# VHH binders against q9p7j3, part 145

Target 1, 174 residues: q9p7j3
Amino acid sequence: MILPLFPETQVHVFVYENVSNCAAIHEQLISQNPIYDYAFLDAATILYKKQVYSAIIRALEDRRDEQMKTKTIHSEVILSLSPKTEISSAFRQFSMTKKSKNIVVVKIDSKLTEEEEFERLDKLVEGNRVEFSDEELQKLIDFKVLKKNYKLDPSTLENPLASILSSIALRGYS

## First folded at step 11 (VHH)

Design y30 (framework vhh_6qgx_2)
Fold by ESMFold2-Fast, scan of step 11:
Structure y30 (fold): chain B 174 residues (1-174), chain A 122 residues (1-122)
Amino acid sequence: as target 1 above (174 residues)
Amino acid sequence: QVQLVESGGGLVQAGGSLRLSCAASGRTFSDYTMAWFRRAPGKEREFVAAISWSGDSTFYTDSVKGRFTISRDHAKNTVSLQMNSLRPEDTAVYYCAAESYDFGTPSEYDYWGQGTRVTVSA
C-alpha cells in the first residue's frame, strides 16, 4: 500500500488468526532477532483498517518532523495507537503477548512486495492468514479491550470510529 | 538516574564456572525485562540471555542453552548469570541491560551497564 501523504513509503499490514506460536515470536523479539523487525499487535485491540492507518500516518509524521518518542518506526506505530504518550502503557495495551491468538502485523519501509512479505511471515507465524479488512478485523476484536484502551462509554461504543481516530490524532495534547 | 553495575567477571579455565551479577540503582526494575549481552574481541555485541519482568520466562541464545542460567531477585534489584562449562569462545565483556516495555517489536534496551570482563583460557 501507498499512503497519499507518504507515497515513498512502502506499508504492508497482515492479519493472522489462530496463531499458536506467539510465545516463540516473543522470544525472538526479546533477543533482537532482525528477521522479526515488524510491529506485532494483538488483533483484540484493532477494529478498523483506518485505526491502523491513522497510527501509521501519525508515526510517519512524527518521523518526518523528527519528533519520534521511540527508537524505531515500528515502535512508534504501537505508541501512536494509544491516546497517551506513555510508551509502556501503549505497549501493554496494543502489543501481541505470548497469550495472543490473533495478531495484526505491520511492516514499514519494506523493499519486498506484499506477497514476498507473506511468504516470509508464513515461515515465522504459525496461524491462518486472513484479509486485512474491516470485516475480518470485526471477527477478532474484543470490545471490552477496545472500550478500556480508548475510554469509550456505551453510547460511543455503538459507533466508535470517530472517537478512536480523534484519540490517535490528539495523542498528548491536553 | 538509572545505573546498572556488573560484577563477577574474571579469568577461569575451560570447563570452569563463573557467576555474574548485575545490581540496579536509581530505580526499581521489577517491571523491566533484564538481559545479558556480550561482546567478544573484534565482534559485535550479541544477545546471551534474558528474564521477563515477572520472572516467568527465560530466554537464551542457542550457544549457551543448558550451560548458562539467568535468575533475578526483585527485592534486591539484581540479575545474575550462572555460567557453567565455560569455553574459550565465551571470552567477552558481558553487559547487563534493561527494557521497560515488552512484546510487539524487537526489544530496544533502554539501560546498559559498563560491562565486566570474562576470560576463559584453554
Scores: ipSAE 0.535, ipTM 0.802, lowest interface PAE 1.2, mean pLDDT 86
Fold by OpenDDE, second read of step 12:
Structure y30 (fold): chain B 174 residues (1-174), chain A 122 residues (1-122)
Amino acid sequence: as target 1 above (174 residues)
Amino acid sequence: QVQLVESGGGLVQAGGSLRLSCAASGRTFSDYTMAWFRRAPGKEREFVAAISWSGDSTFYTDSVKGRFTISRDHAKNTVSLQMNSLRPEDTAVYYCAAESYDFGTPSEYDYWGQGTRVTVSA
């Protein structure tokens, strides 16, 4: 997928449920294995496609503006999901953990087609791919976690997407 | 809550070896990625090495690869840094750090020790 704002950057997003090897993936991430050059997100924290896209765009903007706070574009995507500026907080909030069962995987700067990228990623993730859609995401979401991550209250729960997107866009401005 | 206490620092000649140890308090030691950092005189704190929560994965800054080895003992709640072939540029205060996730960013660790001084003479 090509983003209109970043035509030179190809992005792919995949969703996996019932993943059995998240702990193993974590081990590879800590080792900084380049084969695992993705953003691995806990699906329990993702409610909307636009939430993911907003984070991707924010990360790309940060890179464009040479304002990245993290080492890699994929880690910046994780940071960009958070309303907080603290990297540790963002990762605790949104990154895949060793206990995760459902994940969203983001690839930035892909040189492959979506199908080719999937074939590569499928060798790394032991789980079932599902459609990247709001319908599928809402089946995997933990609303308690979502409410906590974005400080959603009764007034914002009526339109959580707006609140989430605002939080992402305005990170560091409040 | 985790408290970290470093030990093992001292004066050593170039080419020598030291073994640093970090003792961690608490019951959740296995949930933390552990790391060593160092701050040389007049320089900023820099990442040295990290080890995953399970101990199965490690990574190092380039300047210490092949010379330093990080390890952990879950039974003793300790993290160690074996430093071989030490150089004057390794002179620094070495800090133990802990984080609750496995991405090891240089600036975002939850807990820090007070540090132990390592001096390498020419």
Scores: ipSAE 0.008, ipTM 0.261, lowest interface PAE 10.1, mean pLDDT 90

Design y31 (framework vhh_6qgx_2)
Fold by ESMFold2-Fast, scan of step 11:
Structure y31 (fold): chain B 174 residues (1-174), chain A 122 residues (1-122)
Amino acid sequence: as target 1 above (174 residues)
Amino acid sequence: QVQLVESGGGLVQAGGSLRLSCAASGRTFSDYTMAWFRRAPGKEREFVAAIDWSGDSTFYTDSVKGRFTISRDHAKNTVSLQMNSLRPEDTAVYYCAAESYDFGTPSEYDYWGQGTRVTVSA
């Protein structure tokens, strides 16, 4: 997807299922390995493509307006998925953990082509790449996690898209 | 008000040992990942070792595995790096760092000490 307000920004989103090396990836993140400069999300928290793109757009808006709360654009994407502005809570809610099995990986401002990013990530992630689509995401979501992260009631949970997008767009306004 | 203070650096002969300590004050770091980084003259800062909030998971760069051991004392709010079998290539300023969140992106380490100098002579 092209971003209307950020047409020159390169955005790539990848989905991997049955990942066996999340602990090894986490180790590389702790050591600040620059090859791993991505946002690694737990797929249990992502239900829609629009959820990810809304967080990306919000992060890019905050960068444009010089109002980022975190130090990198990828960290800002993770924060932007949260309905609140508390950084540690947002990361614990949405980030990949050592025990994650399915992940969503976001790359912004790549110096590589999309094909080169595909080749690189397929070597870093020991899992099966699947299409970034609502259909595939719906196979990986954990509705208990989604309900907690966005504070959804039972009636909203049956059609949560508008509530999720509103939470992301209105982050910080309670 | 929040401070990380390193100690234990010095001059040592190749094959010797040093123990670095990092004391945290002004805030408790029980839920934080603590790490050691180093910067050799004319080089970029590099990761050395880290220990997670529980103390159960430790991480090391390949060049120090088996020689260095990181540990922490939650009651004293300290992290230590035991450096054995030191080599001239280990000569650097060693920095203590702490991160309040270590998930999903490369760690950014919110708090840094001023560093302690380690010189290993041949």
Scores: ipSAE 0.504, ipTM 0.767, lowest interface PAE 1.5, mean pLDDT 86

Design y32 (framework vhh_6qgx_2)
Fold by OpenDDE, second read of step 12:
Structure y32 (fold): chain B 174 residues (1-174), chain A 122 residues (1-122)
Amino acid sequence: as target 1 above (174 residues)
Amino acid sequence: QVQLVESGGGLVQAGGSLRLSCAASGRTFSDYTMAWFRRAPGKEREFVAAIEWSGDSTFYTDSVKGRFTISRDHAKNTVSLQMNSLRPEDTAVYYCAAESYDFGTPSEYDYWGQGTRVTVSA
């Protein structure tokens, strides 16, 4: 897909449930295997498509403005999901872990179609692809984790999207 | 900022053992995932082993599994690599590396040591 704000940057987002090899993927990330050049997110932390898009946009803006805090655009996406400025905190909050079962995978600067990218990624992820939709994400979310990550309280739970987007957009501003 | 200093390299015969050590200076050692890399003559730097910041998980490249063991001592701010059953193909400069986050994407580690040379003779 092409983002309106960044027409020259192709982005793909995939959702996998019941992933059996997150630990193996994690090892490949540790070993810095370049074929795993994606942002691997724990789906338990993602409630909305707009949450992911907002993080992607924030990361792309940071890159455009030469203000990235991380080393790669994909790591910047992970950071951009967090209301915190600390990289380690953001990764602990939102990145896939070896214990993850459901993941959201983001590819920035793709040279492939969505289907081609899927075929490539499908060789790396052992799980079931599901639609990238709010409906499917809602089935995978852990609200306890979500509340913790974004410090949601009863008042903000009425409109968690607004709170989440504000947190992403205003990270580092106080 | 973290400074890393490797030690323990040297010459050893095939089948022998060495223990490399990496001393980390600076704050928040416990927040860093530590790893060992190596660069053999004429080859690119490659991943050898890593231990997560929590200390609960270790990872190894296939060629060293069962022979090498990575460990860390939080009290001493050190990470070690016990290398057993060494082979000539293990000859390389070994580097200690530190990463401040939990492997969300493949990227370079934040800090590197100067390296320690390991030579395994046939």
Scores: ipSAE 0.016, ipTM 0.329, lowest interface PAE 7.2, mean pLDDT 90
Fold by ESMFold2-Fast, scan of step 11:
Structure y32 (fold): chain B 174 residues (1-174), chain A 122 residues (1-122)
Amino acid sequence: as target 1 above (174 residues)
Amino acid sequence: QVQLVESGGGLVQAGGSLRLSCAASGRTFSDYTMAWFRRAPGKEREFVAAIEWSGDSTFYTDSVKGRFTISRDHAKNTVSLQMNSLRPEDTAVYYCAAESYDFGTPSEYDYWGQGTRVTVSA
């Protein structure tokens, strides 16, 4: 996909449900296996496509402006989902864990086409790939997790999109 | 300020044992994943073992499973690697590493020691 402010940057987002090998993926991440160079998110934390895109744009802006707080663009995407600048908290809030069942996978600066990334990831993730769409994400979200991560009031929980996007865009602003 | 210092390396015969230790100073690493890496002569750096900050999960590369054991002492701010049934191919410089991110992306080991040399003779 193409982002208007970053047309040269290759971005791919994939969604997998009923993943059975999150512990094995986590082991590969710990050992720095280079074929696992992605951001692995728990789908329980993602409600909208725009939520993921906003975090990606924020991460790319911070990289452009030499303001990244983490060492890699994929780590910066995870941090950018958080309403706070505290790195450890952001990773605990949004990252895939060994116990995750559904995941969202982000690849930035891919040298592969979207089709080639599908082929590659389908070999690494033991689960069912579904469309990256608001409809599919809404089947996988955990609203209790979403409420905690973005500090949503009951009054905003019915239509949280604007609040989530503002939290991402204005993180650490004032 | 922050430093990781390895010790315990040396020369040992095949089938022998060594215990490597990594002491952290200048900061407590209780919230960090600690790992051992090694680099053999003429080869790239390779992951050996890791222990998560909670101590509940340990990870090993296939070639050392059952022979090496990683452990942690939070009170002493140290991580150890017990190496048993050593083989000539275990000859390498062993490095201690620490990182604070346990999930979601390939581990970003922020701190590294200078290494301790292990030589296993046939």
Scores: ipSAE 0.586, ipTM 0.813, lowest interface PAE 1.1, mean pLDDT 86

Design y33 (framework vhh_6qgx_2)
Fold by ESMFold2-Fast, scan of step 11:
Structure y33 (fold): chain B 174 residues (1-174), chain A 122 residues (1-122)
Amino acid sequence: as target 1 above (174 residues)
Amino acid sequence: QVQLVESGGGLVQAGGSLRLSCAASGRTFSDYTMAWFRRAPGKEREFVAAIAWSGDSTFYTDSVKGRFTISRDHAKNTVSLQMNSLRPEDTAVYYCAAESYDFGTPSEYDYWGQGTRVTVSA
């Protein structure tokens, strides 16, 4: 996929459920294996496609404006999901962990087609690929985690999408 | 913020043991993932072992698993690599590295030491 605001930036988002090898993936990330140059998110934290796209757009805006707080565009996507700018907290809130069972994988600046990325990721991720859709994401979300990460109360849960998107877009605005 | 200094390198015969140490100064490194990398003559830098900031989970490249042990001492602000059953193929300059932990992307090590030379004779 190409984003209208960033037409020269190739973006792919993948969803895997019932992943059994998150510990092995984490080992590859720690060892700096360049094949694993993606952002790996815990699907328990993602409710909507627009949530992921808003974080991607924010990260791309920060890169364009030379305001990235992390070293890579993929790290900036993870930070951009958080309502705050504290890096360690954002990574603990949204990143895949060794115990994750369902993950969302983001690739930015891919030189490969979506099909080629799927061929590559299917070799790296031991799980079931599902469609990146609101319907599939809603099967994987943990509402307790979502509520905590975005500080949602009962009134904001009536329209969580608007609250989440505002948190991502308006970080640091008082 | 963090300065890393390696020590413990030297010459050892095949089958021998050597203990490398990395001392951090500036701040405590309990919140950092600590790693050892090596570079053999004519080769690129290779990952050897790491110890994660949370729960002290350890990771090893296949060729050293079972022979090398990584550990950290929070009181001394050091990370160590115990190398047993050394082979001539382990000859390299060994580097200590540190980074803030993240699960979601490939690690970017923020701090590197100068390296310590290990030579394993046949």
Scores: ipSAE 0.517, ipTM 0.800, lowest interface PAE 1.3, mean pLDDT 85

Design y34 (framework vhh_6qgx_2)
Fold by OpenDDE, second read of step 12:
Structure y34 (fold): chain B 174 residues (1-174), chain A 122 residues (1-122)
Amino acid sequence: as target 1 above (174 residues)
Amino acid sequence: QVQLVESGGGLVQAGGSLRLSCAASGRTFSDYTMAWFRRAPGKEREFVAAIHWSGDSTFYTDSVKGRFTISRDHAKNTVSLQMNSLRPEDTAVYYCAAESYDFGTPSEYDYWGQGTRVTVSA
C-alpha cells in the first residue's frame, strides 16, 4: 500500500486473530531479532483502520521532519497511537503483550509486495489472518481498553473516531 | 539519561558461579528494559539476556539457557545476572544495557555500562 502523502514509502498492515505465540514473538523482540522488524499492536486497542493510518502518517511525518521521539519508525507508530507523550506509556497502551491473542502488524518501508510480506510474516505469527477492515477490527476491540486509552466518555462515544483522531493529532499540544 | 555501572566480575573456575550486578541511575528505571551483553576476546559483542521493564518477561541466548538468570530490583534500580555452571567460552567482558521503551521493534539499546570482566578458567 502506498500512502498519498508518502508515495515513496510502502506500508503493509496485517491483522491476526487467535494468535498462539505472542509470548514467543515478544521474546524475539527482546532479543532484538531483526527478522521481527515490525510494529506489533494489540488488536484489542484498535477500532478503526483510520486510527492505524493516522498513527502511521504521524510517524512518517515525524520522520520527515526529523522529530521522531523513538529510535525506529515502527516504534514511532506505536507512540503515535497514544494521546500521551511518554513512550513507555504508549507501549503499555497499544503494543502487543505476551498475553495478547489478536494483533495488528504494521510494516513500514517494505521492499516486498503485500503477498510476499505476508508470506514472510506468516512464518513468524501463529494465528489466523483476517481482513484489515473496520468490520474485523470491531470484532477484536476491547471497548474498556479503548475508553481507557483515549479517555472516552459518553459524549465522545457518539463519535469515537473523531475523538481518537483528535487525540492522536493533538498529542503534545495540550 | 541513565548511567549504568556493572560489578561482580572476576576469575572463576569452570563449573563455578558468579553474580553480576548493574546499578542504574535515574528515577525512571521502571521504564527501561534491561539487558546483558558480552564481548569475548576477538569476537563481536553478543546478546546474553534481557528482562522486560515489568519484570515478568525474560529472554536468553541459547548458549546460556538453564545456566544464567536475569532479574531486576525496581526498588534498588538494579539488574542482576546469576551465572551458574560457567564455562571457558563464557569468558568475556559483560555489559549492562538499557532500552528506554518496550519491545515494539528491534533497536539498539540506549545506554551502556563500562563492562565487567569475567574469566572462566578450564
Scores: ipSAE 0.028, ipTM 0.527, lowest interface PAE 4.0, mean pLDDT 91
Fold by ESMFold2-Fast, scan of step 11:
Structure y34 (fold): chain B 174 residues (1-174), chain A 122 residues (1-122)
Amino acid sequence: as target 1 above (174 residues)
Amino acid sequence: QVQLVESGGGLVQAGGSLRLSCAASGRTFSDYTMAWFRRAPGKEREFVAAIHWSGDSTFYTDSVKGRFTISRDHAKNTVSLQMNSLRPEDTAVYYCAAESYDFGTPSEYDYWGQGTRVTVSA
């Protein structure tokens, strides 16, 4: 996918359900295996496509403005999902865990085509790939997790999109 | 200033043991994953072991599994590496490192110590 404000930047987002090897992926991430250069999110934390895109846009804006708080564009995406500027908190809130069953994977600045990333990632992730769509994401979300991460009260939880996007856009300003 | 300071290195005979310690100052690392890396003469830095901030998980490079044990004391703000059955191939400078990027991306370490030298003679 091409973003109008960042037409030179390749962005790919993949969704996997029923993933059985999250612990093995963690081992590859700890050992700094370069094949795993992606952002791995727990799908329990993602309700909308716009939520992911807003975090990607914020991360790309911070990179453009030389204001990244983290060392890579992928880690900046994870930080950008959080309503707060603390890196460790953001990663705890949004990253894949050993117990994750459904994940969202983000790739920015791929040197491979989308089809090549697809083939490669399908070999790394032992699960079922599904469409990156609001419909599929809404099957995987955990509303308790969403409420906690964005500090949603009962009145905002019924229509959370604007609150989530505002939290991402205003990170560090409030 | 935030510092990680390693200690416990030295010269030891093959088959011997050493315990390395890493003391953190300037902040607590209770919410950070802590790791040990090493750099052998003429080689790049290699991952050795890590302990997750939760204490639920430890990770080891294959060559040290069963011989090395990483542990953490949150109250003392320290991480330790117990090295048993040492081999000449374990000769390296050992570095303590801390990261906040818990498993969402390949590990990136924000804080590093200056290292402690371990020499294992044949």
Scores: ipSAE 0.551, ipTM 0.821, lowest interface PAE 1.1, mean pLDDT 86

Design y35 (framework vhh_6qgx_2)
Fold by ESMFold2-Fast, scan of step 11:
Structure y35 (fold): chain B 174 residues (1-174), chain A 122 residues (1-122)
Amino acid sequence: as target 1 above (174 residues)
Amino acid sequence: QVQLVESGGGLVQAGGSLRLSCAASGRTFSDYTMAWFRRAPGKEREFVAAIVWSGDSTFYTDSVKGRFTISRDHAKNTVSLQMNSLRPEDTAVYYCAAESYDFGTPSEYDYWGQGTRVTVSA
């Protein structure tokens, strides 16, 4: 995808369902294996494509403005999904865990083509790749997790998109 | 002021055991992932074992799985590595490391100790 404000930045987003090897992936992340340089999100936390795009845009803006709070652009994407600026909380809320079953994988500044990233990820992730679409994401979301992460009240839960996007865009204010 | 201090290294014969300890001071690390890394002479630093803050799940590199056990004592703010059935190839300086967030991306460890030397003779 091409972002209007960041046209030179390569962005790829992949969705996998029924992943059986999240514990193995988590082990590779803990051991700092450079092959796993992606942001791995729990799909239970992602309802819309725009949610992911908004977090990516916020992270890229913070990098441009030299205001990143984390050490990497992928970590900044995870932080940017959170309505708060507390890093450890954001990772607990949105990251893949060893028990995750469905994941969203983000790659920024790839040195590989999209096809090469696809081939690489399919070797690392033991699951079924599905389309990055609102329809597919809505099959994988956990609304209890979403409500908790964005502090949605009953009046906004029926149509939460605007509240989620505002939380991401305005994170760290007031 | 915040520091990780390793201890328990030494000389041991192949087949022997050692227990390494990492004492954290200046800050409580109960919400941190704690890990052990090692650097053998002339080689790059490599991952050995980790214990994550959420539920104290443990991870090991394949070469030490079944021989080493990582554990945490929250009251003492200490992480330990019990090393059994030691091999000459386990000879290295062992480092304790900690990070405040984990999962989702390759770990970036914020705090490191100075290391403790382990020598395993044939």
Scores: ipSAE 0.545, ipTM 0.804, lowest interface PAE 1.2, mean pLDDT 86
Fold by OpenDDE, second read of step 12:
Structure y35 (fold): chain B 174 residues (1-174), chain A 122 residues (1-122)
Amino acid sequence: as target 1 above (174 residues)
Amino acid sequence: QVQLVESGGGLVQAGGSLRLSCAASGRTFSDYTMAWFRRAPGKEREFVAAIVWSGDSTFYTDSVKGRFTISRDHAKNTVSLQMNSLRPEDTAVYYCAAESYDFGTPSEYDYWGQGTRVTVSA
């Protein structure tokens, strides 16, 4: 997938459910294994496709503007999901954990087609791929976690997408 | 909450060896990636080595590869840094650190020790 705002950057997003090896993946990430050069998100924290796209765009903007706070573009995507500026907080909020069962995986700067990228990623993730859609994400979301991550209250629950996108876009501007 | 206490620092001649130890207390030790950092005089704190929260996977800064070895003992809640073939440029205060998520960003580690001083003479 090519983003209109960043035509030189190919992005792929995958969703996996019932993943059995998140702990192993997590260990590889900590070990900085270059084969695992993705953003691994806990699907329990993702409600909308636009939420993911907004984070990707924010990360790409940060890179473009040489304002990245994290070491890699993928870590910046994770940070960009958060309304908080602290990396550790963002990762605790949105990153895949060793206990995760459902994940969203983002690849930035892919040189492969979506199918080719999937074939590579499928060797790393032991789970079932599902469609990247709002419908599927809604099945995986933990609303308690979502409410906590974005400080959603009854007044914002009617339109959580707007609140989420605002939080992402305005991170660091509060 | 986790408390970290370093030990094992001291004065050593170039080419010598030291073994640093960090004792961790508090939350489950196995939940944390453990790392060593160091701050040389007049320099910023830099990453030295880390060992992942589960298993024995390790990684090192380039300048210490082949000379330093990080290890952990879950039974004793300790992490160690075996430093061999020490050089004057290894002189620094060495800090133990713990975090749940590790991407090599020093400022994002959750817990830090007070540090132990290592001095390597020429």
Scores: ipSAE 0.015, ipTM 0.283, lowest interface PAE 8.1, mean pLDDT 89

Design y36 (framework vhh_6qgx_2)
Fold by ESMFold2-Fast, scan of step 11:
Parts: C-alpha cells; sequence; structure tokens
Structure y36 (fold): chain B 174 residues (1-174), chain A 122 residues (1-122)
C-alpha cells in the first residue's frame, strides 16, 4: 500500500490467525535476527485498518520531523498505537506475546517486492494468513483489551473508531 | 548511573572452559532480558545467548548450543555465561547487555557493558 502523505514509503500489513509459533518468533526477536525486522502486534488489540494506518502515519510523521522516541520505525509504530508516550507500556499493551494466537505484522521500507515479503513472512509465521480488512480484524479483537488500552467509556462505544484515531493523533497531549 | 561490568575473560586452550559474569549496578535488572553478545576481530557484534526476565526462557545461537549455558542470580543482580568445550572460533570480546522490554520488534538492548576478552588457543 501507498500512503498519500508518504508516497515513496512501502507499507505492507499482514494478518495471521491461529499462530502456533509465537514463542519461536519471540526467540528470533530476542536474538536480533534481521530477517524478523517487522512490527509484530497482538490482533486482540486491533479493531480497524484505520487504527493501524493512523499509527503508521504518526510514526512516519515523527521520523520525518526527527521526533521519534524509539530506535526504529517499526518500534515507533507500536508506540504510536498507544495514547501515552511511555514506551514500555505501549509495547506491553500492543505487542505480540509468546501466548498470542492471532497477530498483525507491519513492514515499512521493505527492500523486497510485496510478493517476496509475502513469501518470506508466510515461512516465518506458522498460521493462517487472512485479509487485512475490518471484517477479519473484528473476528480477532478482544473488546475488553481494546477498552482498557484506549480507556473507552460508554459515551465512545457508539463510535470507537473516532475515539481511537483521536487518541493516536493526540498522543502526549490528552 | 546504570553499569554492566563483565569479568571472567582470559586465555584458555581449545577444549577448555571459562565462566563469564556480568554484575549490574545502579538499578535492579529483575524485569530485564539479559544477554551476551560477542565481537571477533574484524567482525560485527553477534548474539550469543539470552535469558528472559524471571529466568523462564533461555536462547542460544546455534554455534554454542550444548556448549554454553546462561543463568542469572536475582539476589546478586548478576548474569553468567558458562562456556564449555571452547573452540578457537569462540575468540572474541564478550559483552553483557540488558533490555527493559522485549517482544514486538527485534530487541534493542538499552544497556551495554564494556566487554571482557576471551582468547582460545589451538
Amino acid sequence: as target 1 above (174 residues)
Amino acid sequence: QVQLVESGGGLVQAGGSLRLSCAASGRTFSDYTMAWFRRAPGKEREFVAAITDSGDSTFYTDSVKGRFTISRDHAKNTVSLQMNSLRPEDTAVYYCAAESYDFGTPSEYDYWGQGTRVTVSA
């Protein structure tokens, strides 16, 4: 996908359900294996495509403006999903864990074609790839986790998308 | 104010053993993933072994599996690397590293020691 505000930036988002090897992926992340240079999110925390895109756009804006708080664009995407600027909290709230069953994987600035990224990532993740769509994400979300992460109350539940996007856009100001 | 200090390096013959220790000061690392990395002359730093917070999981690079053992002592705020059946290719400066949170992206280890030199002769 091409983002209108960042037309030269390659962005790929993948969704996997019923993943059986999250612990093995964690091992590769700990060892800094460069093949695993992605952002791995727990799908229980993601309700909308726009939620992921808003975090990506915010991370790219922070990189453009030399305001990144983390060391990589992928870690900045994870931070950008959080309504707070606390890095450890954001990672605890949104990252894949070794117990995760469904994940969302983000790749920015790939040197590979989209087809090559799909082929490589499908070999790293032992699960079923599904379409990155609101319909598929809605099957994987945990609303209790979502409400806690974004501090949603009954007044925002009628349109949680607007509240979530505002939280991402206003990170550090609310 | 946070320091990681390695010790235990030295010269050893192939087939020998060494135990490296890393002492952490300035804060408690019980919530941190602790790791060992090494850098051989003319090469980039490579991962050797890691132990997660709480000590639940250990990880090793393939070339040292079965020969090296990582462990930690929370009371002493130390992490150790027991190196057995050493080979000349294990010659390197060994670094202790700590990360405040792992997962989600490749680990970015926030704290590093200055290293301890290990030389394995033929």
Scores: ipSAE 0.597, ipTM 0.829, lowest interface PAE 1.0, mean pLDDT 86
Fold by OpenDDE, second read of step 12:
Structure y36 (fold): chain B 174 residues (1-174), chain A 122 residues (1-122)
Amino acid sequence: as target 1 above (174 residues)
Amino acid sequence: QVQLVESGGGLVQAGGSLRLSCAASGRTFSDYTMAWFRRAPGKEREFVAAITDSGDSTFYTDSVKGRFTISRDHAKNTVSLQMNSLRPEDTAVYYCAAESYDFGTPSEYDYWGQGTRVTVSA
């Protein structure tokens, strides 16, 4: 996938449900295994495709402007999902944990086609790939987590997408 | 903001044991995942062991599983590496490292010590 704003950067997003080896993946991340060079997100925290795209774009903008707060573009994606500026908070809010069962995986700067990247990633993730769509994401979301992460209240729940995107866009400006 | 100082390295015979210690200074030690890395002569730095911020979980590279044990003392702001059944291939400079967030992607640790040399003779 090519983003119009960043035509030289290929991005792929994958969704997995019923993942059985999140703990193992987490261990590989801790050990800094370069084969796992992705952003691993807890699907329970993701409600919209636009939420993910917004975070990706924000991360790419930060990189372009040499304003990244994290060490890698993938970690910057995780940070960019959060309305908070604290890296630790963002990771605790949105990153895959050992206990995760459903995940969203983001690859930035891919040199492979979507299918090739999928084949590569499929060797790492033991779960069922589902479509990256709002419909599928909605099945995986934990609304309690979502409300907590973005401080959604009854008034903002009328249009949660707008609130989420605003939170992402205005991070650091509150 | 966090300074790390390793100690405990030295010369030991194969089959012997050493205990490395890392003293952390600064705020919020309990918020950091702590790890040990090592760099053998002519090789790249590699992950050895890690312990989560809470201390609830530990992780090891395969070659040290069953021989090395990582632990931490929050009260003393220290992380330790008990190394048993040492082998010549364990010879390296061992580094203490700290990371302030849970791992969602491979990333460098935020803080590093100066390293302590471990030499295992045959």
Scores: ipSAE 0.033, ipTM 0.386, lowest interface PAE 3.9, mean pLDDT 91

